# Ledger of designs, part 3: VH-VL binders against L-rhamnose mutarotase (rhaM)

Target 1, 108 residues: L-rhamnose mutarotase (rhaM), of Ligilactobacillus salivarius (q1wre3)
Amino acid sequence: MTVRLGQIMHVNPNYYDEYEKRHSDLPVKFPEMKKALKEAGAHNYSIYLDKKTGTLFAYLEVDDMDKYKAIAEMDACKEWWAYMAPLMDTNPDKSPVTFDLPEVFHLD

## First folded at step 1 (VH-VL)

Design B6 (framework fv_bebtelovimab)
Fold by ESMFold2-Fast, scan of step 1:
Structure B6 (fold): chain C 108 residues (1-108), chain A 119 residues (1-119), chain B 109 residues (1-109)
Amino acid sequence: as target 1 above (108 residues)
Amino acid sequence: QITLKESGPTLVKPTQTLTLTCTFSGFSLSTYGMGVGWLRQPPGKALEWLALIYWDDDKRYSPSLKSRLTISKDTSKNQVVLKMTNIDPVDTATYYCARTYYDRAFDIWGQGTLVTVSS
Amino acid sequence: QSALTQPASVSGSPGQSITISCTATSSDVGGYDYVSWYQQHPGKAPKLMIFEVSNRPSGISNRFSGSKSGNTASLTISGLQAEDEADYYCASYAGSYTVFGGGTKLTVL
């Protein structure tokens, strides 16, 4: 049993290429994040960019939501958020402004 | 050509704060992917990584020394500064600054500056 | 904290090949292909010899090669020459920080 998550975030239109490049750094610069995501059973993680609006559409599947939520408290996660913060809409703590979307349809 | 050079006091007393400056030329810390870090080597001992700052002001610190270290940059002056608080004789070492690109390696190093901590 | 273990010393004769190992002991440092090797002559700053496990910077002799198997990276020096006598350090990116090995002293007999 996995939980399916859909999310919306926003990236600054001047930084589309930089966003993609920095995000590719996640497994390299933030291996504790990669490890924690794997331990939470996060998989099928994809982010799509609407270049007309700067809207990011994220989808991922998580096996252990408690472990997944705990990632936010890690120093590595705070550093990852700080690394990405200049490129996107963020809260005062530098976490990305994220809108959780209700799942309205799924076909297994 | 690309060069980096360390500067700062060569003799520091215990409990003081050590401030070291890395001045570089031939590249810009506004170039994306670029970073400058600090490393040290006590006499006859191994290299130890201390801290790193990237073009976007992202900062990294050695976990064991994090509470004692502050790294900052002045992009307009081509300088990176390291501060280490509560200096101790065991901190006696040659301190190096070096360039990196996306954590791939430290490709160009300064000559190093020996800092001796004694009373 | 991740630790990297290197032998304290290795030796060889001119024309021989030697290998220096670098093994992760405290964490899965070997899970990333960001292993680099540095050469240090007495009184000098370290010099990058290998990066990303097996890549050579411009100007580095092809006598120097790198490889990795599991959590152990290796630096091999072929056709050993007197000027290769130096300390060799491995380093690996372990996440938000970089770890250096303890160093290996290469003696050319």
Scores: ipSAE 0.000, ipTM 0.539, lowest interface PAE 17.8, mean pLDDT 85

Design B7 (framework fv_bebtelovimab)
Fold by ESMFold2-Fast, scan of step 1:
Structure B7 (fold): chain C 108 residues (1-108), chain A 120 residues (1-120), chain B 109 residues (1-109)
Amino acid sequence: as target 1 above (108 residues)
Amino acid sequence: QITLKESGPTLVKPTQTLTLTCTFSGFSLSTSGVGVGWLRQPPGKALEWLALIYWNDEKRYSPSLKSRLTISKDTSKNQVVLKMTNIDPVDTATYYCAHRDYGDYYFDYWGQGTLVTVSS
Amino acid sequence: QSALTQPASVSGSPGQSITISCTATSSDVGRYNYVSWYQQHPGKAPKLMIFDVSNRPSGISNRFSGSKSGNTASLTISGLQAEDEADYYCSSYTSSYTLFGGGTKLTVL
């Protein structure tokens, strides 16, 4: 079954443009990440920025949660996280501080 | 432009710790996205990757050698240091340091290499 | 676990075209958009010839080209010249580390 995910992250307000620029590098500089996301069936992946607060709202749909979770174990993912880390709130391992949100409404 | 040079002992005894220094110019490890790695090549054998360090102090190690390797940097001196513990004659090789950018999975500029012989 | 397999040797005559293969023994390595090729003359450091499967660094002759099909990457050298005689190594990134092939000795006769 496809799982719908809603997430919150934070980006430093001084780096909004740099965040967008570096994120655009993902499919070119980190093609293994792009491939792994596609293999996990991650689709309809969107991130919205609230420029007033630096809050990022991510939404994505995942067909295979085991494959999706395994992406975090990839060295390519750790390199991607380290590339983004200077711009965002991160954990000690450089993964983004992420808050999973409960789904309170859905309409097909 | 970009140059790297390895230095360290040319002859070491079994069980000792080998310390190698890579000194470079033409780039800085204070620059976002820059990295330096270490590789080796035993006489007549294939290349083997050992370790890698990035500008942000993130480190990667060869899985088979991880317990024996420590990589560190001194950004102000333009140096990267590799330490290998419990040296053995099988570790006899030419050791190279090389430049690599983050997200680029290749080494574009290499030092000349330094031959390290392990024997009594 | 993962390995890159190259033929031990390959030979050609001046003006000919030769191809060196690099085959992954694991699907993890077979994912590779991260294949690079290095040329090494005796007593010298390796020199990057090809990166990301088919890209050439500035200053590398267009006689050198790279490609990939399935789990096999290939380096092709056209218009073979005496100076091409060297060892050639393929390399790929896995999810955990950088891996090198065993090397291929190219002889130009």
Scores: ipSAE 0.000, ipTM 0.583, lowest interface PAE 14.8, mean pLDDT 86

Design B8 (framework fv_bebtelovimab)
Fold by ESMFold2-Fast, scan of step 1:
Structure B8 (fold): chain C 108 residues (1-108), chain A 120 residues (1-120), chain B 109 residues (1-109)
Amino acid sequence: as target 1 above (108 residues)
Amino acid sequence: QITLKESGPTLVKPTQTLTLTCTFSGFSLSNYGVGVGWLRQPPGKALEWLALIYWDDDKRYSPSLKSRLTISKDTSKNQVVLKMTNIDPVDTATYYCAHSRYSGYEFDYWGQGTLVTVSS
Amino acid sequence: QSALTQPASVSGSPGQSITISCTATSSDVGSYNLVSWYQQHPGKAPKLMIFEVSKRPSGISNRFSGSKSGNTASLTISGLQAEDEADYYCSSYAGSWTVFGGGTKLTVL
């Protein structure tokens, strides 16, 4: 069964345009990341930016949560995180600081 | 150990096309995240970024020079080639090739540089 | 001129600390955290000393440190030594290419 995920991250206000540009690089410069996301059944993936605060609101649907979580251990994911890390709030391992949000409403 | 070495003509006449070759060892330009860039430095002047090619053949060029520059790679030969058309005396500089990972804007290993003089 | 402004020269004595600034125009603000510093001795290729504002490559002395405040990145060299005498260049990513500062000549007297 497909899981709906809501997430918060933060991007440095100096890098809004650069963040958008590098995300567009994902399917071109990081094809293994695109492949891993597709294999986990990640779809309807959208990220919205609040330009006043630098807050990113991500929404995605995932068919296989175990595969999705396993992406974090892939070399391709660590390289993608390293590419994005200068633009965002990150953990010591370069992963983005991410807060999972509870779903409080859904309408089909 | 990563090493890079520039080669090409040391003297070029105005209006000609300059072709420079970077030959490298210690890495492959098929390796994920790797790029090779070209930079130049006129005598006594600041460094100038020219072009970069990534492992996936994505290419980036200096906006002011993009119409004159072509960068290409031959992964099997461990070579990156830069061509600059319509050479001018102001293009006299030491040309460097350099290795970068992920970003293409920090260069951790550099060739020794090759001085190209443009005169008639 | 360059979009990144550095002082033309700076000087210090052995054992002192010096700081070199690199100031971006407002047009470069969006790329400022991707700041690198290079050291260049006469007749030699540049050497990467600092990347991503404050990070050191393997083999670079901890006497070299980087920081950023507002629109200005800084390279600080502590415990100044004669071999530190060189030209220092800052660079910043500008969206699709990299811009370099004009360079600062460090003299160790």
Scores: ipSAE 0.007, ipTM 0.636, lowest interface PAE 10.6, mean pLDDT 86

Design B9 (framework fv_bebtelovimab)
Fold by ESMFold2-Fast, scan of step 1:
Structure B9 (fold): chain C 108 residues (1-108), chain A 120 residues (1-120), chain B 109 residues (1-109)
Amino acid sequence: as target 1 above (108 residues)
Amino acid sequence: QITLKESGPTLVKPTQTLTLTCTFSGFSLSTSGVAVGWLRQPPGKALEWLALIYWDGDKRYSPSLKSRLTISKDTSKNQVVLKMTNIDPVDTATYYCAHRYYGSGSFDYWGQGTLVTVSS
Amino acid sequence: QSALTQPASVSGSPGQSITISCTATSSDVGDYKYVSWYQQHPGKAPKLMIFDVSNRPSGISNRFSGSKSGNTASLTISGLQAEDEADYYCSSYTSRYTVFGGGTKLTVL
C-alpha cells in the first residue's frame, strides 16, 4: 500500500539559496540516496519553502515503508544529513528535526 | 559522442610532481550534473579511483591519496587537470580520465589511458 | 586486498552462462549499496557493462545482467562468446569515494 507523508522541517533564513542548491545536488552527489528512495517506491517528492518563516513542507508517497525507514541507517543518508546539517534545524545526530503531519484531506 | 583523452609526461622521476591533463568533447563541465574523474591501473593490477570534480567545482579525493592530489578544471578549454605530488615508483600506472554517469557513481566513457612510468 | 572480493578467474565454453561474484568484506555491497561492472580487454580502457546493480547502459548486450543478494553482487554472462574473454571489475561507490574489486579474468575455452 502506498502511504502519503507530510512533513515539516526548518531551514535557516540565511541559507535558503544554499539549501536549494545542495538539495538539487542529491541525485548527482548522493546517487545512493536517489536509488534507495526509488527502491522504497518513494515518488512525487516535493519540498516547499515558506520564506517568511523558514518552514519546509515536504510531501512524498512511499510504497514500501520498511525500506524507506531503513534509509536512515545508510552511510549515504548520514553523509547527506551531515552535508545539509549546517543549513537546518537538526538533532544531535545531524538528522533534520522533522514533524510528521496528519493528513486531513485527500482527493484522487 | 563523448570522448576523453589523457596527456602528460610518460616518464617522471621520484619526488617530482606529476601533472596530467584530460581533454574532452561531447559534453560541458558547466552543465549541471556533470563530473569527471581520474583513475589509474598499475601494470597487471586492479583499477584504483583517484579523484573527481563536479560541474560546480566541488571535489572528491581518494582518502589514502588526498594529501598528494589536486584536481582542477578549465571549463573554457574542456580540460580537467590532475596533479600528484611526491611521485614514487609505486605510482607507475596507466592513468585514465572518465566521464561520470549521470545520477550514478559509475563511469560510462573513458579515455584511452596514458602510461606513466616512475623511475630514477 | 580490498573491501570488494572477486574470484581471480572464471572459465566457460561458448554458449554457456557464467557468473562472477563481488562480495563486500567491509559492507560496501548491501541492500542499498550499488555495484557497477566493467569489462576490460587487454591494452584497452574499461567499458561500463552494468551500473547500479542491474542496469545496462545503451548498447550493452542483454546477455549481460547484474543482480545482488545480501552482501554479494553478481554479473551473469549468458550465451558466452569468444569476445567476452576479458577482465571484469566490480566497483562500489558512496557519496565520498569509489572502490574497485581485484578483478576476475574470464577465459572462454
Scores: ipSAE 0.293, ipTM 0.796, lowest interface PAE 3.9, mean pLDDT 89

Design G1 (framework fv_ragifilimab)
Fold by ESMFold2-Fast, scan of step 1:
Structure G1 (fold): chain C 108 residues (1-108), chain A 117 residues (1-117), chain B 113 residues (1-113)
Amino acid sequence: as target 1 above (108 residues)
Amino acid sequence: QVQLVQSGAEVKKPGASVKVSCKGSGYTFTGYYMYWVRQAPGQGLEWIGVINPNSGGTTYNQKFKDRATMTVDKSISTAYMELSRLRSDDTAVYYCARSYDYGMDVWGQGTLVTVSS
Amino acid sequence: DIVMTQSPDSLAVSLGERATINCKSSQSVLYSSNNKNYLTWYQQKPGQPPKLLIYWASTRESGVPDRFSGSGSGTDFTLTISSLQAEDVAVYHCQQYYSTPYTFGQGTKLEIK
């Protein structure tokens, strides 16, 4: 049912504060992204920054993986990615370079 | 004082390769995508590809995928576009241009590549 | 591939008069969820690289005079210069960035009558 996801991304060290600021804009400036995430059942979504390396550690829980994966094809997602792209490691289509991490332990 | 400065004009024989450089200054080089576009004499613009200077990730126009190679050297804020197996119809001005969100806002001056016998 | 077609190929307009350039895409470049048209206009003077004029079909780039305006949606777009000035002599190109490969129109050459 619910899938737990661990992900690594990278942000440019010159843009740590700007990354945080722009990310805080997501619910207000990109309401369709907030709606899409909510409809996919994405919850407990947290991102931690290692300021020494610029490494982002994301954790989230997703109820509907098909809906979640479909978000990548949405216009709203492409606009959000374009907004964030200058601050972080991205593919040429502006999607973030993301490494999925295997879960090695979980305790309810 | 944001600018992109490209390498000078080249004259090549058919079958050769050419490598054009594009040096960025006055901005954070890794904060913007770098596009490559060409224009044959008296013709319109044609997109070659785009590279992310931070990751080195690329997207090519399929028309050029088997001959074009885009790379970056972050230490000197320079992007490169190499085009191999040159044909006479590759004669064009080659541009680099940066893009962030919505369009290519800063362009290099252009590099004329002439392919002739 | 999305094909971009401009009309006319060339246009002569008197100083102070209105110039209108059209651009058509072979398929819609409007993204329905964000209601934005992925269409840009560039100005290119002889011997120079293109300069960004308009993005999102109707938004003027910083520093572009207000006599330049973009309009249209979906497949039909227009660039208007309300009162032509001598420095506006150039080739104008439309471009879609809706889908790769990104494609340009053939260009419209604007001259003074």
Scores: ipSAE 0.000, ipTM 0.561, lowest interface PAE 16.0, mean pLDDT 87

Design G10 (framework fv_ragifilimab)
Fold by ESMFold2-Fast, scan of step 1:
Structure G10 (fold): chain C 108 residues (1-108), chain A 120 residues (1-120), chain B 113 residues (1-113)
Amino acid sequence: as target 1 above (108 residues)
Amino acid sequence: QVQLVQSGAEVKKPGASVKVSCKGSGYTFTGYYMYWVRQAPGQGLEWIGVINPRSGDTTYNQKFKDRATMTVDKSISTAYMELSRLRSDDTAVYYCARDYDSSGYYFDYWGQGTLVTVSS
Amino acid sequence: DIVMTQSPDSLAVSLGERATINCKSSQSVLYSPNNKNYLTWYQQKPGQPPKLLIYWASTRESGVPDRFSGSGSGTDFTLTISSLQAEDVAVYHCQQYYSTPRTFGQGTKLEIK
């Protein structure tokens, strides 16, 4: 069954364009990340930026949560996180600080 | 030996356009954001925008968005700021500045400034 | 837009005395995730471009004399020159880089009495 995920992250207010630019590099510079996300069945992945606050609102659907969670252990994922870390709020291991949001409504 | 050298003073008529250049030397031009700021005589500093020389991506102050265009020519390590439909209150010294650490947060090297005078 | 207001507009201080310049932002420039204030100070001498003095509200740029210090958090910031020297005559500008557009205070002109 497909799991719907809503998440909040934060990008440093002066890096909005750089964040968007580096994210567009994902499929080209980090092809193993794109492959891993596809194999986990991650789809409809969108991130919206509130430029007033630097808040990122991510939404994605995941078919295989075990594969999705395993991405965090990949060398490619650690490299991607290191690439993005200077632009956003991160944990000590460089992973983005992420807040899961409860789903309050869904319509097919 | 990082240097930002700007083009010389300009005198323009109302309604004309002006294009100011800023040539970087002594560093990797595409590694650092370039921003543009102006200062009217006796006034404070006013931010026009910032450009990423590697991608050409720009962020403008909304006040200038319809009249200002920032571009770069990587082959000669030069950034440009063009301001169109000039008014007398556009009379100012225009500065380019390089970001401190490729972060785009604050700026350490500034050009010498270009005086643009708009008069009839 | 974040509005930056400096006070006073001009200040005259005797050589060797303490000079204090204030900067207030219309909203907080403290980014809570990293606990940093997105505030910088520039020094501008007549006929010259601004020169970076202090960034992250209190971090002194390399080569800047230790008599210059920055303090404050959130919306209220202060630049202090502990013992004024003749070469410190300049206009001082605060700037926020918390959001776009980047905005500056009006500037404070510092003169010797």
Scores: ipSAE 0.000, ipTM 0.540, lowest interface PAE 18.0, mean pLDDT 86

Design G11 (framework fv_ragifilimab)
Fold by ESMFold2-Fast, scan of step 1:
Order: structure tokens, then sequence, then C-alpha cells
Structure G11 (fold): chain C 108 residues (1-108), chain A 120 residues (1-120), chain B 113 residues (1-113)
């Protein structure tokens, strides 16, 4: 039932510290986003940064993909994306440019 | 009711360091990001950096990142900005300022300013 | 970095007359998805810290007199004081908060003619 997601995004190399700072405030400044992620059963959410390239590697596990996908329609999500947009590669709607990665190995 | 009160004027020799304090009152200190901005005599405003008081995370203007250090002491609702290896062109009034709301970068309250004079 | 340029550097206006200060950004500070301009104006009197006047390019901060107004979009912005009063003598600064580092214009000094 639980889906494991691997994703690549890109952050502007001049703003690594700012990217981390803004993410650290997500639970406090964007409580509706944290609540929506919890309700979708999103857990084990980690983002790793390759400082040489500005490449972000995100991993998370999601129990309810329909609820997770619905987060993109929330006003709080659009505000979060707008807040992050100056720091990273984004689509015209300010959502992050994201590449889904195929899972090639898993061991419980 | 909201107030930001800064430490007093400082006179420093080139090569020294200075640490300016900014005490917040009349609001929940950890709910607002604290920014530091300076103004050289007769010049415009220049952003130094920002600190998240709840987590202690910092972001610096690249121009200052190798010399500036921002910290907070939550127990006394006070933010600090230390600038090391002072040069004469660091002579300026240093301000702390509070963000207007949780996702904006404009400032609704400012400290009174701390004049730092660097002279040999 | 977004460079903010104000014009004029100094301006003398007679009491009761209109004062106009301009601010230009080197790139657009309009976020197309929410249609907001990330542009703010501050007033600074001698020996005092800056005071917030206008945010989101045209929204007046509470307690700021209605003679102050902001206009413009994208890269060109204007602060207007419809009827100058003696207490309005100050340096006015524009700021962008669209992108880090946050940057300010050089300031415009407003004096009585």
Amino acid sequence: as target 1 above (108 residues)
Amino acid sequence: QVQLVQSGAEVKKPGASVKVSCKGSGYTFTSYWMYWVRQAPGQGLEWIGVINPSGGDTTYNQKFKDRATMTVDKSISTAYMELSRLRSDDTAVYYCAREYDFWSGYFDYWGQGTLVTVSS
Amino acid sequence: DIVMTQSPDSLAVSLGERATINCKSSQSVLYSSNNKNYLTWYQQKPGQPPKLLIYWASTRESGVPDRFSGSGSGTDFTLTISSLQAEDVAVYHCQQYYNIPYTFGQGTKLEIK
C-alpha cells in the first residue's frame, strides 16, 4: 500500500543555506502543509543535497497517494511553492521542477 | 507594544570584532525571523543576513558570510550579530529588524540602531 | 542580485505640492502566479531607523497617512506624497524581497523647497 518515492529537484547554488532555513520552518510557518502531509500518511521524508551540483535527492513514503496528490491543489501548498520558488528551479506555476526516479533496489 | 532594543554604540580598532545585541519584547520572539541590516554614513541600506530564532538557522548575504555570525538566546529574547576582522568601511549604523509576517521579506519593526565606528 | 535604483537622488518640493519618487529593479519583482509585486517603501528621518510605509508595492501600512501611495508593477515603481507636509522630510528607500539577497535602492532625500 505504501508507495516509496524518489525525486530529483535543483536548488540555486547561491542559496543552499536559505533553502535549508526555509524548510526548517515548514512545520511552524506552514502548519496546514505539515497537517496535510501527515493526513496523506507521508513519512520518512528526507532531502539530501549534493553541494557540488545543487542537486536535491528527495525520498518519502506515502500511504494515501490520492490525498498526497491533492496537496498540490491547496492554497497553503501554492503559498509554500511561492515562498520557495526564488531559490530553486520551478515550473511556470512555481511548483518545483521534479524528476521521479525509478526504484532499482529495495531491502526491508 | 512591540519593541526591538539594541546595545549601545561601539568604537573599535581595525582587525577587532564587535557583537551587537537586539532584545525583542511585546511579541512571541521565536515566531518572527530576525534580520540584520547596516547603513554606512550617508549611504543606503545593506542586508547582512537573517536568523530563525526558533531553530537558530541562518542565511547570510555572501558579502558578509565569512565575517558575520548571527545567534539567538531564546531565554532572554535576544538576537546577536557579531562582525569580525573589522575594516574602516564597516563603520555604519547596524539595525535589527523583524519580518512583517511568516513568508514576507519586508520589515515592520526595527531596532533603534547601533553605531559602530571603526578607526585607527 | 536584483539591483534597485532610485531617482532622483534628492528632491525639493514645496509644502502642499505633490512629491514623486521612482524606483527601478534590474529584473521583475512581480510573481506572476499570485500577481504580487515584492516591493516595499520605507521612510527614514535623521537619527531614526527606517519606518515601513508601503508593502506589496501599493498596500499602505496601518497608521500611515493616506497622502502616501505606491504604484507600479514589474520593474518600475513610484511612491507619491499627494500634499507634502513638513513632517515628511526624510530619506525614502525602496526594497525588493522577491529574491535573496534582499536589496535596497540608494535612497531619495526629500527636502522642502
Scores: ipSAE 0.005, ipTM 0.554, lowest interface PAE 13.3, mean pLDDT 86

Design G12 (framework fv_ragifilimab)
Fold by ESMFold2-Fast, scan of step 1:
Structure G12 (fold): chain C 108 residues (1-108), chain A 121 residues (1-121), chain B 113 residues (1-113)
Amino acid sequence: as target 1 above (108 residues)
Amino acid sequence: QVQLVQSGAEVKKPGASVKVSCKGSGYTFTDYAMYWVRQAPGQGLEWIGVINPNSGATTYNQKFKDRATMTVDKSISTAYMELSRLRSDDTAVYYCARGRYDILTGYFDYWGQGTLVTVSS
Amino acid sequence: DIVMTQSPDSLAVSLGERATINCKSSQSVFYSSNNKNYLTWYQQKPGQPPKLLIYWASTRESGVPDRFSGSGSGTDFTLTISSLQAEDVAVYHCQQYYSTPYTFGQGTKLEIK
């Protein structure tokens, strides 16, 4: 079964451009992350930025939640989180502070 | 007109290093990924790595990671690939190639003419 | 790593006849999100760099004659030249760009009978 995920994260307003720039490097600098996401069946992955508040709205679809969750334990994921951590609200382990949102509407 | 022009042929001794250049023209250099691929005589194509010319971020084929270095000089729209500690089996034509659309796709729409690197004693 | 295997290694076809070259990937290069196969075909003539023919498995590059077509999905792909011309003598390479390292088939040499 494909799971649809909606998430909120926060980026520091001084770093909007840098956040976008570093994300563009993900497939080149962290190719293991791109591969792992594809193998988990993660797709339709989009992040929208509210520049007024620094709020990031992420949406993605995941076919294999076990594989997706396992990405968090990969060295490449830890390195990616460390790379992004200075720009964002993070937990002590440098993972982004993420709030899962309930889905209130879906149309095929 | 898009063109990728590479430096000339090189002859090297085992253990030496070679640095191949690739100058892009006819497009915005920093908007497209630059890939490096080689081909040994009579053999297939082998991917070495890719560089994002805007950020300088690189991804290497693990086979070459310890010996290959890719760099860019934005001011002259030129990419470089240096391969160190050369062995006889590094004898090949080395190509630069442009990635179309964005760095996520990884197919090569324009290729340089190739640089023959010969490694012999 | 995704291994790409072409068949045959070499092929001789008469002028005007159909040439068919196959490419198999060790795992799927189909991405469900965008409904695309991350597979390209290149033509390489002696002493020249490869030239892009087909991308996304079946999309013909601008300026490539309509006698060239690509088909297939997932792990099995085919390049077809419907009516061989003399200038089509070349080595043909398939390549996956689904994941790094990007990998190529061993090449198929196409000759005239």
Scores: ipSAE 0.005, ipTM 0.556, lowest interface PAE 15.9, mean pLDDT 86

Design G13 (framework fv_ragifilimab)
Fold by ESMFold2-Fast, scan of step 1:
Structure G13 (fold): chain C 108 residues (1-108), chain A 121 residues (1-121), chain B 113 residues (1-113)
Amino acid sequence: as target 1 above (108 residues)
Amino acid sequence: QVQLVQSGAEVKKPGASVKVSCKGSGYTFTGHYMYWVRQAPGQGLEWIGVINPNSGGTTYNQKFKDRATMTVDKSISTAYMELSRLRSDDTAVYYCARDRGYYDSSGLDYWGQGTLVTVSS
Amino acid sequence: DIVMTQSPDSLAVSLGERATINCKSSQSVLYDSNNKNYLTWYQQKPGQPPKLLIYWASTRESGVPDRFSGSGSGTDFTLTISSLQAEDVAVYHCQQYYSAPWTFGQGTKLEIK
């Protein structure tokens, strides 16, 4: 079953352009990450930035949650997180500090 | 008045480790990323890595990833860079430097005075 | 990795004359989305750390004399000193911050003729 995910993360002020630039590197510099996301059936993936607060609002749809969660253990994912870590709030293991949001409305 | 003050010169044997400190003052320490750059005698500049002082998040040059460790202590506005398994070709002046600010990763506007690390048998 | 190549390795210029230093990147450091060149120039005098001169290829850092200017885009960049003064004797370094690892040119030593 396709799961819809809403998430909040934080990017450090002054690195907004760099955050966008590094995300554009994903398919070229981290092709294994792109592959893993596609294999998990991740689609309709969008991230919106509130420049006033540095708040990132992510939305994505995932077909296979087990595969999606397994991405966190991949070397490619740890390299991607390390690449992004200087620009955003992270846990000690470099994974982004992420808050899951409850879905309060959906219309097909 | 912005200032970055580094620890003093070190002489090490091959195989040893060295830890260089860099204390910031005159600015909000967590508002700027800290970079580590080295320069061998008569040579160009070589980037080691960058650390976000607020989160502790790091990015390393792959050449140094297995030997370099960057950390910060926000309570004393101090950054550290430790380099292990030293070789003679690690002899260099090691610099810390901050970027222009969170919104502008361009340019390293203030640098420490440098720490000479000599690796010799 | 992006390789930065400077030319010439050394340059001797008379006081009051124009000095020109070139920097080439092995791939473009222009980011299409924001139209910015991720290139910086530094001045380094003997026994001192580098000093920021120019960022975003052409923006002069505060306090840097207006005789210093940066130009270029993509892969070819130039640092110009319009009228050389004695205090300008130094090694000049270009740097890209387009992609990690951030890399520097080998440096250009500027001397008085």
Scores: ipSAE 0.007, ipTM 0.605, lowest interface PAE 12.1, mean pLDDT 88

